# Ledger of designs, part 245: VHH binders against q9p7j3

Target 1, 174 residues: q9p7j3
Amino acid sequence: MILPLFPETQVHVFVYENVSNCAAIHEQLISQNPIYDYAFLDAATILYKKQVYSAIIRALEDRRDEQMKTKTIHSEVILSLSPKTEISSAFRQFSMTKKSKNIVVVKIDSKLTEEEEFERLDKLVEGNRVEFSDEELQKLIDFKVLKKNYKLDPSTLENPLASILSSIALRGYS
Key: E = the ipSAE of ESMFold2; O = the ipSAE of OpenDDE; V2 = 0.75 times the mean of E and O plus 0.25 times the DockQ between their complexes.

## First folded at step 19 (VHH)

Design ia5 (framework vhh_6qgx_2; at its last look DockQ between E and O 0.93; V2 from the best seeds 0.88)
Fold by OpenDDE, look of step 19:
Structure ia5 (fold): chain B 174 residues (1-174), chain A 124 residues (1-124)
Amino acid sequence: as target 1 above (174 residues)
Amino acid sequence: QVQLVESGGGLVQAGGSLRLSCAASGRTFKGYAMGWFRRAPGKEREFVATISWRGSATFYTDSVKGRFTISRDHAKNTVSLQMNSLRPEDTAVYYCAASPGYAIYNTADEYDYWGQGTRVTVSA
C-alpha cells in the first residue's frame, strides 16, 4: 500500500500465526541475512493497524530528516514502535524472538506487488497468513505486554489507541 | 477544557489569498497531528490538509495541491493554512482538527478534537 504522507514509498504488512520457525528466522536476522530484509515484529505487542502504520511513518520521517537512530529502515520501524529511546529496549519490547508464535512482518520500499512480496516472504515464514486487521491483531495480542510496553493505566485504557499513537510520535521529544 | 479556535476567514475575490490560523487552548497537542477540513454549502465535510506533529510531513487533497500550504508553530501551539489562488469552489467553513500520532487515512474519524470553524467565501 501507499501511505499518503509518503506517496513515493510502497509498504507491505503481513501477519502470520502459528509460526513454527521463528528461531530459525531470528538466527537469520542476527546474521543480517539480506534475504530477511524485513521488520519482524512480535504480534503479541501489536493491537492496531494504525500502531504499525504510525511506526512506519515515524521511521520514514526519521529517514527523510536524516535522523535515523538505527542502521536500517526496518530496524527504525521497530524502534519507532517504542516510547523509549533505547534501541535495545525497543527490540526487546517489539521485535520477534525465538519464542514468538505470531508475527507481523513489515516491508518498506518494496518494488513488488503485495502478492509478489507475499510469495517471497512465504518461503521464509512457516506459518499461517491471516488478514492484517484490527480484528485479527486483537486475537494475537498479549494485553499484559501491551500495557507494559506503553505504560497504559486505567485512565489511558479508555482510549489506548490515542495513547499508543501519541507515545510513538513523542519518542525522544518528552 | 480543550479548545481549538480557527481565525482568518472572510470574503475574498477569486485569485486572492487568505491565511487561516488555529490556536489550541486548554492543552497542548504534543504528539498530535493537525489537519484542516472544510464543508462547502450543500456538501459533505471533506479533508483538506494534514501535518505531522514534527511538522515535516504533510498531505493535501488534490484540489488544493500547489495552492494551499499547511504549517505548524510548536512554540505558539498553532497550525496554519495559507490559501493562495483561491477559487469559488474553495468557499466553505474550514475546520481545524487534531489527531493523536499520525493521520494515516485522512478521514474525519481519526481526529479527536475539532474547532468550530471559520467561514471562507470566495467570490467570482
Scores: ipSAE 0.907, ipTM 0.944, lowest interface PAE 0.5, mean pLDDT 96
Fold by ESMFold2, look of step 19:
Structure ia5 (fold): chain B 174 residues (1-174), chain A 124 residues (1-124)
Amino acid sequence: as target 1 above (174 residues)
Amino acid sequence: QVQLVESGGGLVQAGGSLRLSCAASGRTFKGYAMGWFRRAPGKEREFVATISWRGSATFYTDSVKGRFTISRDHAKNTVSLQMNSLRPEDTAVYYCAASPGYAIYNTADEYDYWGQGTRVTVSA
């Protein structure tokens, strides 16, 4: 996928359900193994495709403006999902953990087609790929976690998208 | 309550320039992208340009790239569209709009707030 705001950058997003090896993947991420250079997100925190794309765009905007706060573009995506500036909190709240069951995986700056990137990723993740769609994401979300992460109140709960998306764009400027 | 009001439309000769402005009132649109759409007579509304809340990420439809520049001013709560090298095909009613976060797909349904429009006519 090419996002219009960043036409030189190819991005792929994958969703896996029933992942059995999150602990092993987590160990590889802690070890900074370059084969695992993706953003691994806990799907329990993701309700919308636009939530992920907005975090990607925010990370890319920060990279272009030389304002990244983390070491890699993929870690910057994890930070960019958060409405808050604290890096450790963003990782705690959004990153895949060894206890995660369903994940969203982001690759930025890919030189591969989506299917080629999938073939590579599928060797690393023991789970079932599902479509990256709002329909599938709704099956995997933990709404209590979403509400807590974005401090959603009753006025926004019927249509939380605007609150979530504006928080991603606004982080650090409020 | 919340309003977006466009201004700066008018009649201009081909090759000329015009600057549209959009003033927002009733809220500050923190964390919102702004955009411009246009509708030519008898045509569907089409995307023209968008700008991120921070003002650093922009995107333009192909037919206006290099000729139009979108900008915004947080202190004045305004967004502007500088239109240079105007062509008769740019004749349309121009609408200002606001979308939460980033405008990702550049479709009208991404935008929650809309202005009433300002008419631009470009004569040969």
Scores: ipSAE 0.816, ipTM 0.910, lowest interface PAE 0.7, mean pLDDT 92
ESMFold2 (binder alone), look of step 19: mean pLDDT 82; pTM 0.849

Design ia6 (framework vhh_6qgx_2; at its last read DockQ between E and O 0.96; V2 from the best seeds 0.90)
Fold by ESMFold2, look of step 20:
Structure ia6 (fold): chain B 174 residues (1-174), chain A 124 residues (1-124)
Amino acid sequence: as target 1 above (174 residues)
Amino acid sequence: QVQLVESGGGLVQAGGSLRLSCAASGRTFKGYAMGWFRRAPGKEREFVATISWRGSATFYTDSVKGRFTISRDHAKNTVSLQMNSLRPEDTAVYYCAAVPGYAIYNTADEYDYWGQGTRVTVSA
């Protein structure tokens, strides 16, 4: 996919359910294995496609403006999901962990078609690919986690999307 | 009550310039991207331009790239569209709009808030 705001950057997003090897993937991420250069997110934290795309756009805006806070564009996506500036909190709240069951995987600056990227990723992830769609994401979300991560109150629970999306764009500028 | 109000429309000869402004009231739209759309007679609204909350990311439809410039002023809570080298094909009602976060798809249904529009007519 090409996002209009960053027309020279190809992005792919994949969703896997019932992943059995998150612990192994996590070890590879800790060792900084370049084959695993993706953003691995816990699907329990993601309700909307727009949530992921907004974090990607925020990370790309920060990269263009030389304002990135983390080492890689993929780690910057993880930070960009957070309404707060603290890096360690963002990773704790949004990253895939050894105990995660369902994941969202982001590749930025891809030189591959979606199917070619999938073939590469599918060798790394032991799980079942599902569509990247709001319909599938709502089956995997943990609403208690979502409420905690974005400090949603009863007045915003009916329409949490605007609160979530604006906080991603506003982080550090309030 | 939240409102977006456009101004600056009018009649201009081809090759001329106009500057549209959009004033927001009732809130400051913190963390919102802004956009401009236009509707020619008998047609659907079409995307023209968008600008991020920070003002550093912009995108334009191909037909206006290089001629139109979107900008925003947080102190005045306004967004502007500078339109240069106008063509008869730019004749339309121009609408200001706001979307939380970023404009992702550049479609009208993305945007939560809309102005009433300002008419721009470009004569041959």
Scores: ipSAE 0.848, ipTM 0.924, lowest interface PAE 0.6, mean pLDDT 92
Fold by OpenDDE, fold request of step 21:
Structure ia6 (fold): chain B 174 residues (1-174), chain A 124 residues (1-124)
Amino acid sequence: as target 1 above (174 residues)
Amino acid sequence: QVQLVESGGGLVQAGGSLRLSCAASGRTFKGYAMGWFRRAPGKEREFVATISWRGSATFYTDSVKGRFTISRDHAKNTVSLQMNSLRPEDTAVYYCAAVPGYAIYNTADEYDYWGQGTRVTVSA
């Protein structure tokens, strides 16, 4: 998919449930295996498609403005999900862990079609692909984790989407 | 009361210029992207331009590219639309709008807050 704000950058997002090899994927990420050049997110922390896309746009904006805080665009996506500036916190809050069961996978700067990218990713992830939709994400979310990650209170929970998306944009500027 | 108030509309001849401004009040729109939409006579509301909260990312509908420039002033909590080389087909009521985070699809339903609009009339 092409985001209007960044028309020269193709992005793909995939959702997997019941992933059995998150630990193995995590090890590959630690070893910086280039074939795992994706942002692997814990689906338990993602409630909206727009949350993911906003993080992607934030990361791309950071890159364009030469203000990336992390080394890679994919790590910047992970950071961009967080309202906090600390990289370690962002990864702890949003990145896939060895214990994750459901994941959201983001690819930036893809030169492949969605199907082609899926074929590559499918070799790496042992799980069931589901639709990238709010409906599917809602099934996978841990609301306790979500509330904690974005410090949602009764007032902000009236419109959690707005609270989450604005916090993504405001990181480092609030 | 949260309000977006547009100003700067008016009558202008083809080839002329106008600068629209939108001022926010009643709340801060920190972390909100801002955009402009327009509704021409007999037509549906359409997207014109959007700008990120940071003010560095912009997107325009094709028909206004190269002629319109969206900008924002954080100090004044305003967003502006500089419209140059205006055409009769630019005649419309122009609306300011705010969307949390970023405009993803640039559809009207993404935007949570709207102004009442300012009328722009471009004569031949």
Scores: ipSAE 0.917, ipTM 0.950, lowest interface PAE 0.4, mean pLDDT 96
ESMFold2, look of step 19: ipSAE 0.836; ipTM 0.918
ESMFold2 (binder alone), look of step 19: mean pLDDT 83; pTM 0.851
OpenDDE, look of step 19: ipSAE 0.906; ipTM 0.945
ESMFold2 (binder alone), look of step 20: mean pLDDT 83; pTM 0.856
OpenDDE, look of step 20: ipSAE 0.901; ipTM 0.943
ESMFold2, fold request of step 21: ipSAE 0.816, 0.821, 0.822; ipTM 0.908, 0.910, 0.911
ESMFold2 (binder alone), fold request of step 21: mean pLDDT 84, 83, 84; pTM 0.863, 0.850, 0.862
OpenDDE, fold request of step 21: ipSAE 0.916, 0.914; ipTM 0.951, 0.949
ESMFold2, last read: ipSAE 0.831, 0.837, 0.827; ipTM 0.915, 0.918, 0.914
ESMFold2 (binder alone), last read: mean pLDDT 84, 84, 84; pTM 0.863, 0.859, 0.865
OpenDDE, last read: ipSAE 0.916, 0.911, 0.915; ipTM 0.950, 0.947, 0.949

Design ia7 (framework vhh_6qgx_2; at its last look DockQ between E and O 0.95; V2 from the best seeds 0.88)
Fold by ESMFold2, look of step 19:
Structure ia7 (fold): chain B 174 residues (1-174), chain A 124 residues (1-124)
Amino acid sequence: as target 1 above (174 residues)
Amino acid sequence: QVQLVESGGGLVQAGGSLRLSCAASGRTFKGYAMGWFRRAPGKEREFVATISWRGSATFYTDSVKGRFTISRDHAKNTVSLQMNSLRPEDTAVYYCAAIPGYAIYNTADEYDYWGQGTRVTVSA
């Protein structure tokens, strides 16, 4: 997929449910294995496609403007999901962990088609790929986690999308 | 309560310039991207340009690239569209719009807030 705001950058997003090897993937991420150069997100934290796309766009905007806070574009996506600027909190709140069961995986600057990237990723992730859609994400979300991560008040709980999306764009400028 | 108000429309000869402004009232749009759309006679409303909250990420429909510039001023709570090298095909009602976060698909359905429009007529 090409996002219009960043037309030179190919992006792929995949969703897996019932992942059996998150602990093994986590060890590879700690070891900084370049084969695992993706953003691995806990799907329990993601309710909307637009949430992920907005974090990707924010990370790309920061990269272009030389405002990145983390070492890689993929780690910057993880930070960009957070309404706050503190890096370790963002990773704790949004990253896949050894205990995760469902994940969202982002590849930025891909040189491959979606199908080719999926073939590579599918060798790394032991789980069932599902569609990247609001319908599928809503089956995987933990609403308590979402409320906590974005500090959603009762007035925003019925319509949280605008609050979440504006928070991603506004981080560090409020 | 009207929340977005466009101004600056009018009649301009081909090759000329015009600057549209969009003022927000009754609401701040913190963390919102802004956009311009237009509706030409006999056509559907089409995307023209968008600008991120920070003001650094912009995107333009192909027919206006290099001729139009979108900008925003947070102190005045406004977004502007500088329109240069105008052509008769740019004749339309121009609408300002706001979307939380970023414009992703550049479709009218993405945008939550809309102005009433300002008419631009470009004569041969």
Scores: ipSAE 0.807, ipTM 0.903, lowest interface PAE 0.8, mean pLDDT 91
Fold by OpenDDE, look of step 19:
Structure ia7 (fold): chain B 174 residues (1-174), chain A 124 residues (1-124)
Amino acid sequence: as target 1 above (174 residues)
Amino acid sequence: QVQLVESGGGLVQAGGSLRLSCAASGRTFKGYAMGWFRRAPGKEREFVATISWRGSATFYTDSVKGRFTISRDHAKNTVSLQMNSLRPEDTAVYYCAAIPGYAIYNTADEYDYWGQGTRVTVSA
């Protein structure tokens, strides 16, 4: 996919359910294996496609403006999902863990087609690929975690999308 | 209540310039991207330009690239559209809009708030 705000950057997003090797993937991420150059998100924390795309755009804007807070664009995507400025908090909130079951995988600066990238990624992830859609994401979300991550209350729950997206953009600007 | 109010429209000759402004009142749009749309006579509303909340990321429809510039003033809570080298086909009612987060698809249904519009007429 090409985002209009960043037409020179190709991005791909994949969703996997019932992933059996999250612990193994997590170990590769800790060791910074370049083969795993993706943002691996816990699907339990993602409710909307726009949530993911907004985080991607925020990360790309940070990179363009030379204001990234993390080392890699993919880690910046993870940070960008969070309304908090603390990197460790963002990773705790949104990054996949050894105990994750369902994941969202983001690739930035891909030189491959979506299908080619999928074939590459499919060798790393042992799970079932599902459509990247709000319909599929809402099946995987943990609303308790979502509410906690974005401090959603009865007033913001009337329009959680707007609240989530604005908080992504507003992070660090109070 | 929340309001977006456009201004700066008018009659101008081809090749001329106008600067549209959109002022927000009733609330701030912190964390909201802003955009401009237009509706020409007998045509559907179309996207013109968008700017991120930070103000550093912009996107334009092809027909206005190099001629229009969108900008944002956080202090004044306004967004502007500088329109240069205007053409008769730019004649339209121009609308200001606000979208939470970022413009992703640049479709009108993504934007939550709209102004009443300001008319721009470009004569040949």
Scores: ipSAE 0.900, ipTM 0.941, lowest interface PAE 0.5, mean pLDDT 95
ESMFold2 (binder alone), look of step 19: mean pLDDT 82; pTM 0.838

Design ia8 (framework vhh_6qgx_2; at its last read DockQ between E and O 0.93; V2 from the best seeds 0.88)
Fold by OpenDDE, fold request of step 21:
Structure ia8 (fold): chain B 174 residues (1-174), chain A 124 residues (1-124)
Amino acid sequence: as target 1 above (174 residues)
Amino acid sequence: QVQLVESGGGLVQAGGSLRLSCAASGRTFKGYAMGWFRRAPGKEREFVATISWRGSATFYTDSVKGRFTISRDHAKNTVSLQMNSLRPEDTAVYYCAATPGYAIYNTAEEYDYWGQGTRVTVSA
């Protein structure tokens, strides 16, 4: 997929449920295995497609503006999901953990088609691919975690999408 | 009351220029992307341009690329559309709009807030 704001960058997003090997994936990420050059997100923290896309765009904007706070574009995506500037907090809040069961996987700067990228990723992830949609994400979300991550209160919960997306954009500016 | 108010529209000859401005009031649109849409006579509203909250990312519909420039002033809480080399087909009511975060799809449905519009007429 091509995002209009960044037409020269192809991105792919995949959702997996019932993943049995998150611990193994996590170990590969720690070891910085280049084959695992993705952003692995805990699906329990993701409610909207636009949340993921906004984080991607924020990361790409940071890269373009030479203002990345992390080492890689994928780590910047993880950071970009957070309203907080602390990298450690962002990873703790949004990244896949060893205990995760459902994940969202983001690939930036892909040279492959979605299907080709899926074929590669499918070798790494032992789980069931589901559609990247608000409907599917809604089934996987932990609202307690979501509320905590974005400090949602009764007023902001009236329009959680707006609150989440604006906080992503405002990270480090407010 | 949240409002987006457009200004700068008017009558201009083909090849001329106009600068539209949109001022926000009633709330801050911090963290919101801003955009411009237009509705030509007898046509549906269409996307024109969008700009990120930071102001560094922009996107334009193909028909206005190279002629229109979207910009924003955070200090004034305004978004502007510089329209150069105007054509009769640019004749429309131009609307300012806001969407939280970033514009992903650039559809009208994506934008939560709208102005009342300012009319731009380009004569042959």
Scores: ipSAE 0.916, ipTM 0.949, lowest interface PAE 0.4, mean pLDDT 96
Fold by ESMFold2, look of step 19:
Structure ia8 (fold): chain B 174 residues (1-174), chain A 124 residues (1-124)
Amino acid sequence: as target 1 above (174 residues)
Amino acid sequence: QVQLVESGGGLVQAGGSLRLSCAASGRTFKGYAMGWFRRAPGKEREFVATISWRGSATFYTDSVKGRFTISRDHAKNTVSLQMNSLRPEDTAVYYCAATPGYAIYNTAEEYDYWGQGTRVTVSA
């Protein structure tokens, strides 16, 4: 996919359910294995496609503006999902962990088509790919986690999507 | 309560310039991207430009690239469209719009809030 705001940057997003090897993937990420250069997100934290795309755009905006706070564009996506500026809390809240069951995987600066990138990623992830769609994400979300991560209160907000999306754009600028 | 109000439309000769402004009232649209759309007579509404909350990420439809510049001023809670090298085909009603976060798809359904429009007529 090409996002219009960053037309020279190809992005792919994949969703996997029932992943059996998150612990192994996590070890490869800690080891900084370049084959695993993706953002691995816990799907329990992601309800909307726009949530992921907005974090990607925020990371790309920060990269272009020389305002990145993390080592890679993929780690910057993880930070960018957070309404807060503290890096370690963003990783605790949104990153895949050893115990994750469902994941969202982001590749930025891809030189491959979506299907080619999928074929590569599928060698790394032992799970079942599902569509990157709001319908599938809603089956995988943990609403308690979502509400906590974005400080949502049904009595305060009737449209949580707008609050979530604006928080991603506002991080550090409120 | 919440309103987006466009201003600055009018009649201008081809090759001329015009600056549109969009003022928000009732809210400041913190964390919202802003955009401009236009509707020419007998045509569907089309995307013109968008700008991120920070004002640093912009995107333009191909027909206006290099001629139009979108900008925003948080102190005045406004977004502007500087239109240079105007052509008769730029004749349209121009609409300001707002969407939370970032504009992703540049489609009208993506935007939650709309102004009433300001007419721009470019004469040969």
Scores: ipSAE 0.830, ipTM 0.913, lowest interface PAE 0.7, mean pLDDT 92
ESMFold2 (binder alone), look of step 19: mean pLDDT 85; pTM 0.871
OpenDDE, look of step 19: ipSAE 0.907; ipTM 0.945
ESMFold2, fold request of step 21: ipSAE 0.828, 0.826, 0.818; ipTM 0.913, 0.913, 0.909
ESMFold2 (binder alone), fold request of step 21: mean pLDDT 85, 85, 85; pTM 0.871, 0.869, 0.869
OpenDDE, fold request of step 21: ipSAE 0.915, 0.912; ipTM 0.949, 0.947
ESMFold2, last read: ipSAE 0.824, 0.824, 0.822; ipTM 0.912, 0.912, 0.910
ESMFold2 (binder alone), last read: mean pLDDT 85, 84, 85; pTM 0.872, 0.867, 0.871
OpenDDE, last read: ipSAE 0.915, 0.018, 0.915; ipTM 0.948, 0.332, 0.948

Design ia9 (framework vhh_6qgx_2; at its last read DockQ between E and O 0.93; V2 from the best seeds 0.89)
Fold by ESMFold2, look of step 19:
Structure ia9 (fold): chain B 174 residues (1-174), chain A 124 residues (1-124)
Amino acid sequence: as target 1 above (174 residues)
Amino acid sequence: QVQLVESGGGLVQAGGSLRLSCAASGRSFKGYAMGWFRRAPGKEREFVATISWRGSATFYTDSVKGRFTISRDHAKNTVSLQMNSLRPEDTAVYYCAATPGYAIYNTADEYDYWGQGTRVTVSA
C-alpha cells in the first residue's frame, strides 16, 4: 500500500491470530536479528485500521522532519501509537510480548509486493493470517487495554476513534 | 456552534490567482488534519488537498500540483489554499473540512466537519 501523504513509501500491514511462537519472535527481536525488521504490535491494543495508518504516518512525518526519537522507523511506529512521549511506556503498552496471542505486523520502506512480503513474514510467524480490517481487529482487541492506553473517559467513549487519532498526531505538541 | 467558514472565493480571469481561507471556531481542532474539496457544476465533490496538523505533510490531487498550495496558521486557527495559474476547469464550490489525526484515503467520508463552501469562478 502507498499512503498518499508519503507516496514514495511502500507499506504493508499484516494481521495474525492464534500465533503460537510469539516467545520465539520476541527472542529474535531482543537479539536484533535483521530478518525480523518489522514493527510487531500486540493486536489487543489495536481496534482500527486508521489507528495503525496514523501511527505510520506520524512516524514518517517525524522521519521527514528529522524528529524521530527511536533508532528505526519500525520502533518509531510503536512510539507513535502512544499519546505520550515516553519511549519505554509505548513499547510496554503496544509491542508484541512473549505472551501475546494475536499480532499486527508493519513493514515500512518495503521493496516487495504485498504477496512477496507476506511470503517472507509467513516463514517467521506461526499463526493464521487474517484480513487487515476493522472487522477482524474488533475480534482481537482488548477494550480495557485500549481505554487504559488512551485514557478514554466517559466523554470520549462516544467517539473514541477521534480521540485516539488526534492523540497520535498531537503527541509532543500539547 | 462548531463552524468552518470559507472565504476568498470570487470571479477571476484564467491565469489569475485567489487565496481561500477557512476559519475554525466553536471547538479545538488540535490534532486534526485539514483538507479542501471542490464540487464543479454537475459533478461530484472531489478531493483537492490535505495538510497534517503539524503542517509538514501535504498531498494534492494531480490536477492542482504545482499550482495550489495548502497551508495552515495555528495562531489564527486558519487553513488556506493559495490557487495560482487558475484554469476554467478549476471553477467549483470549494469546501474546507477537518478529520482527526491524518487524512489517509483522500475521501470525503474521512472528514467529520465541513464548511458551507465558497464559490470560485474562473473565466476564459
Scores: ipSAE 0.838, ipTM 0.918, lowest interface PAE 0.7, mean pLDDT 92
Fold by OpenDDE, fold request of step 21:
Structure ia9 (fold): chain B 174 residues (1-174), chain A 124 residues (1-124)
Amino acid sequence: as target 1 above (174 residues)
Amino acid sequence: QVQLVESGGGLVQAGGSLRLSCAASGRSFKGYAMGWFRRAPGKEREFVATISWRGSATFYTDSVKGRFTISRDHAKNTVSLQMNSLRPEDTAVYYCAATPGYAIYNTADEYDYWGQGTRVTVSA
């Protein structure tokens, strides 16, 4: 997929449910295995496609502006999901853990088609791919976690999308 | 109440320039991307340009690339559209709009807030 705001950058997003090897993937990430050059997100923390895309755009904007806070664009995506500036907090809040069952995987700067990228990723992830859609994401979300991550209250819960997206954009500026 | 108020429209000759401005009031649009749409006579509303909240990311419809420039002034809480080398086909009512976060799809339904519009007429 090409985001209009960043036409020079191809991005792919995949959703997996019932992933059995998150612990193994996590170990590879810790080891900084280049084959695992993705942003692995806990699907329990993602409610909207626009949430993911906004984080991607925020990360790309940070890169463009030479204001990345993390080492890689993928880690920046994880950070960009968070309304907080603390990297560790963002990772704790949004990154895939060893105990995750459902994940969202983001690839930035892909040179491959979506299908080709999927074929590569599918060798790494032992789970069931599902559609990247609000409908599917809503099946995987943990609303308690979501509310905590974005400090949603009864007033913001009336329009959680706006609250989430604006908080992503405002990270470090509010 | 929340308002987006456009200004700067008018009649201009082909090849001329106009600068549209949109002033936001009634709420904070911090963390909101801003955009411009237009509706030509007898046509549907179409996307023109968008700018991120930070102002470092922009996107334009192909027909206006190189001619139009969208900009944002946070201090004034405004978004502007500099329109150069105007063409008769640019004739339309131009609308300012706001969307939370970033513009992803650049469709009208993505934007939550709209101005009343300002008319731009480009004569041949």
Scores: ipSAE 0.916, ipTM 0.950, lowest interface PAE 0.5, mean pLDDT 96
ESMFold2 (binder alone), look of step 19: mean pLDDT 85; pTM 0.869
OpenDDE, look of step 19: ipSAE 0.906; ipTM 0.944
ESMFold2, look of step 20: ipSAE 0.818; ipTM 0.908
ESMFold2 (binder alone), look of step 20: mean pLDDT 85; pTM 0.870
OpenDDE, look of step 20: ipSAE 0.913; ipTM 0.949
ESMFold2, fold request of step 21: ipSAE 0.820, 0.820, 0.811; ipTM 0.908, 0.911, 0.907
ESMFold2 (binder alone), fold request of step 21: mean pLDDT 85, 85, 84; pTM 0.869, 0.866, 0.863
OpenDDE, fold request of step 21: ipSAE 0.916, 0.914; ipTM 0.950, 0.949
ESMFold2, last read: ipSAE 0.821, 0.831, 0.837; ipTM 0.909, 0.915, 0.918
ESMFold2 (binder alone), last read: mean pLDDT 85, 85, 85; pTM 0.868, 0.868, 0.869
OpenDDE, last read: ipSAE 0.915, 0.910, 0.914; ipTM 0.949, 0.946, 0.948

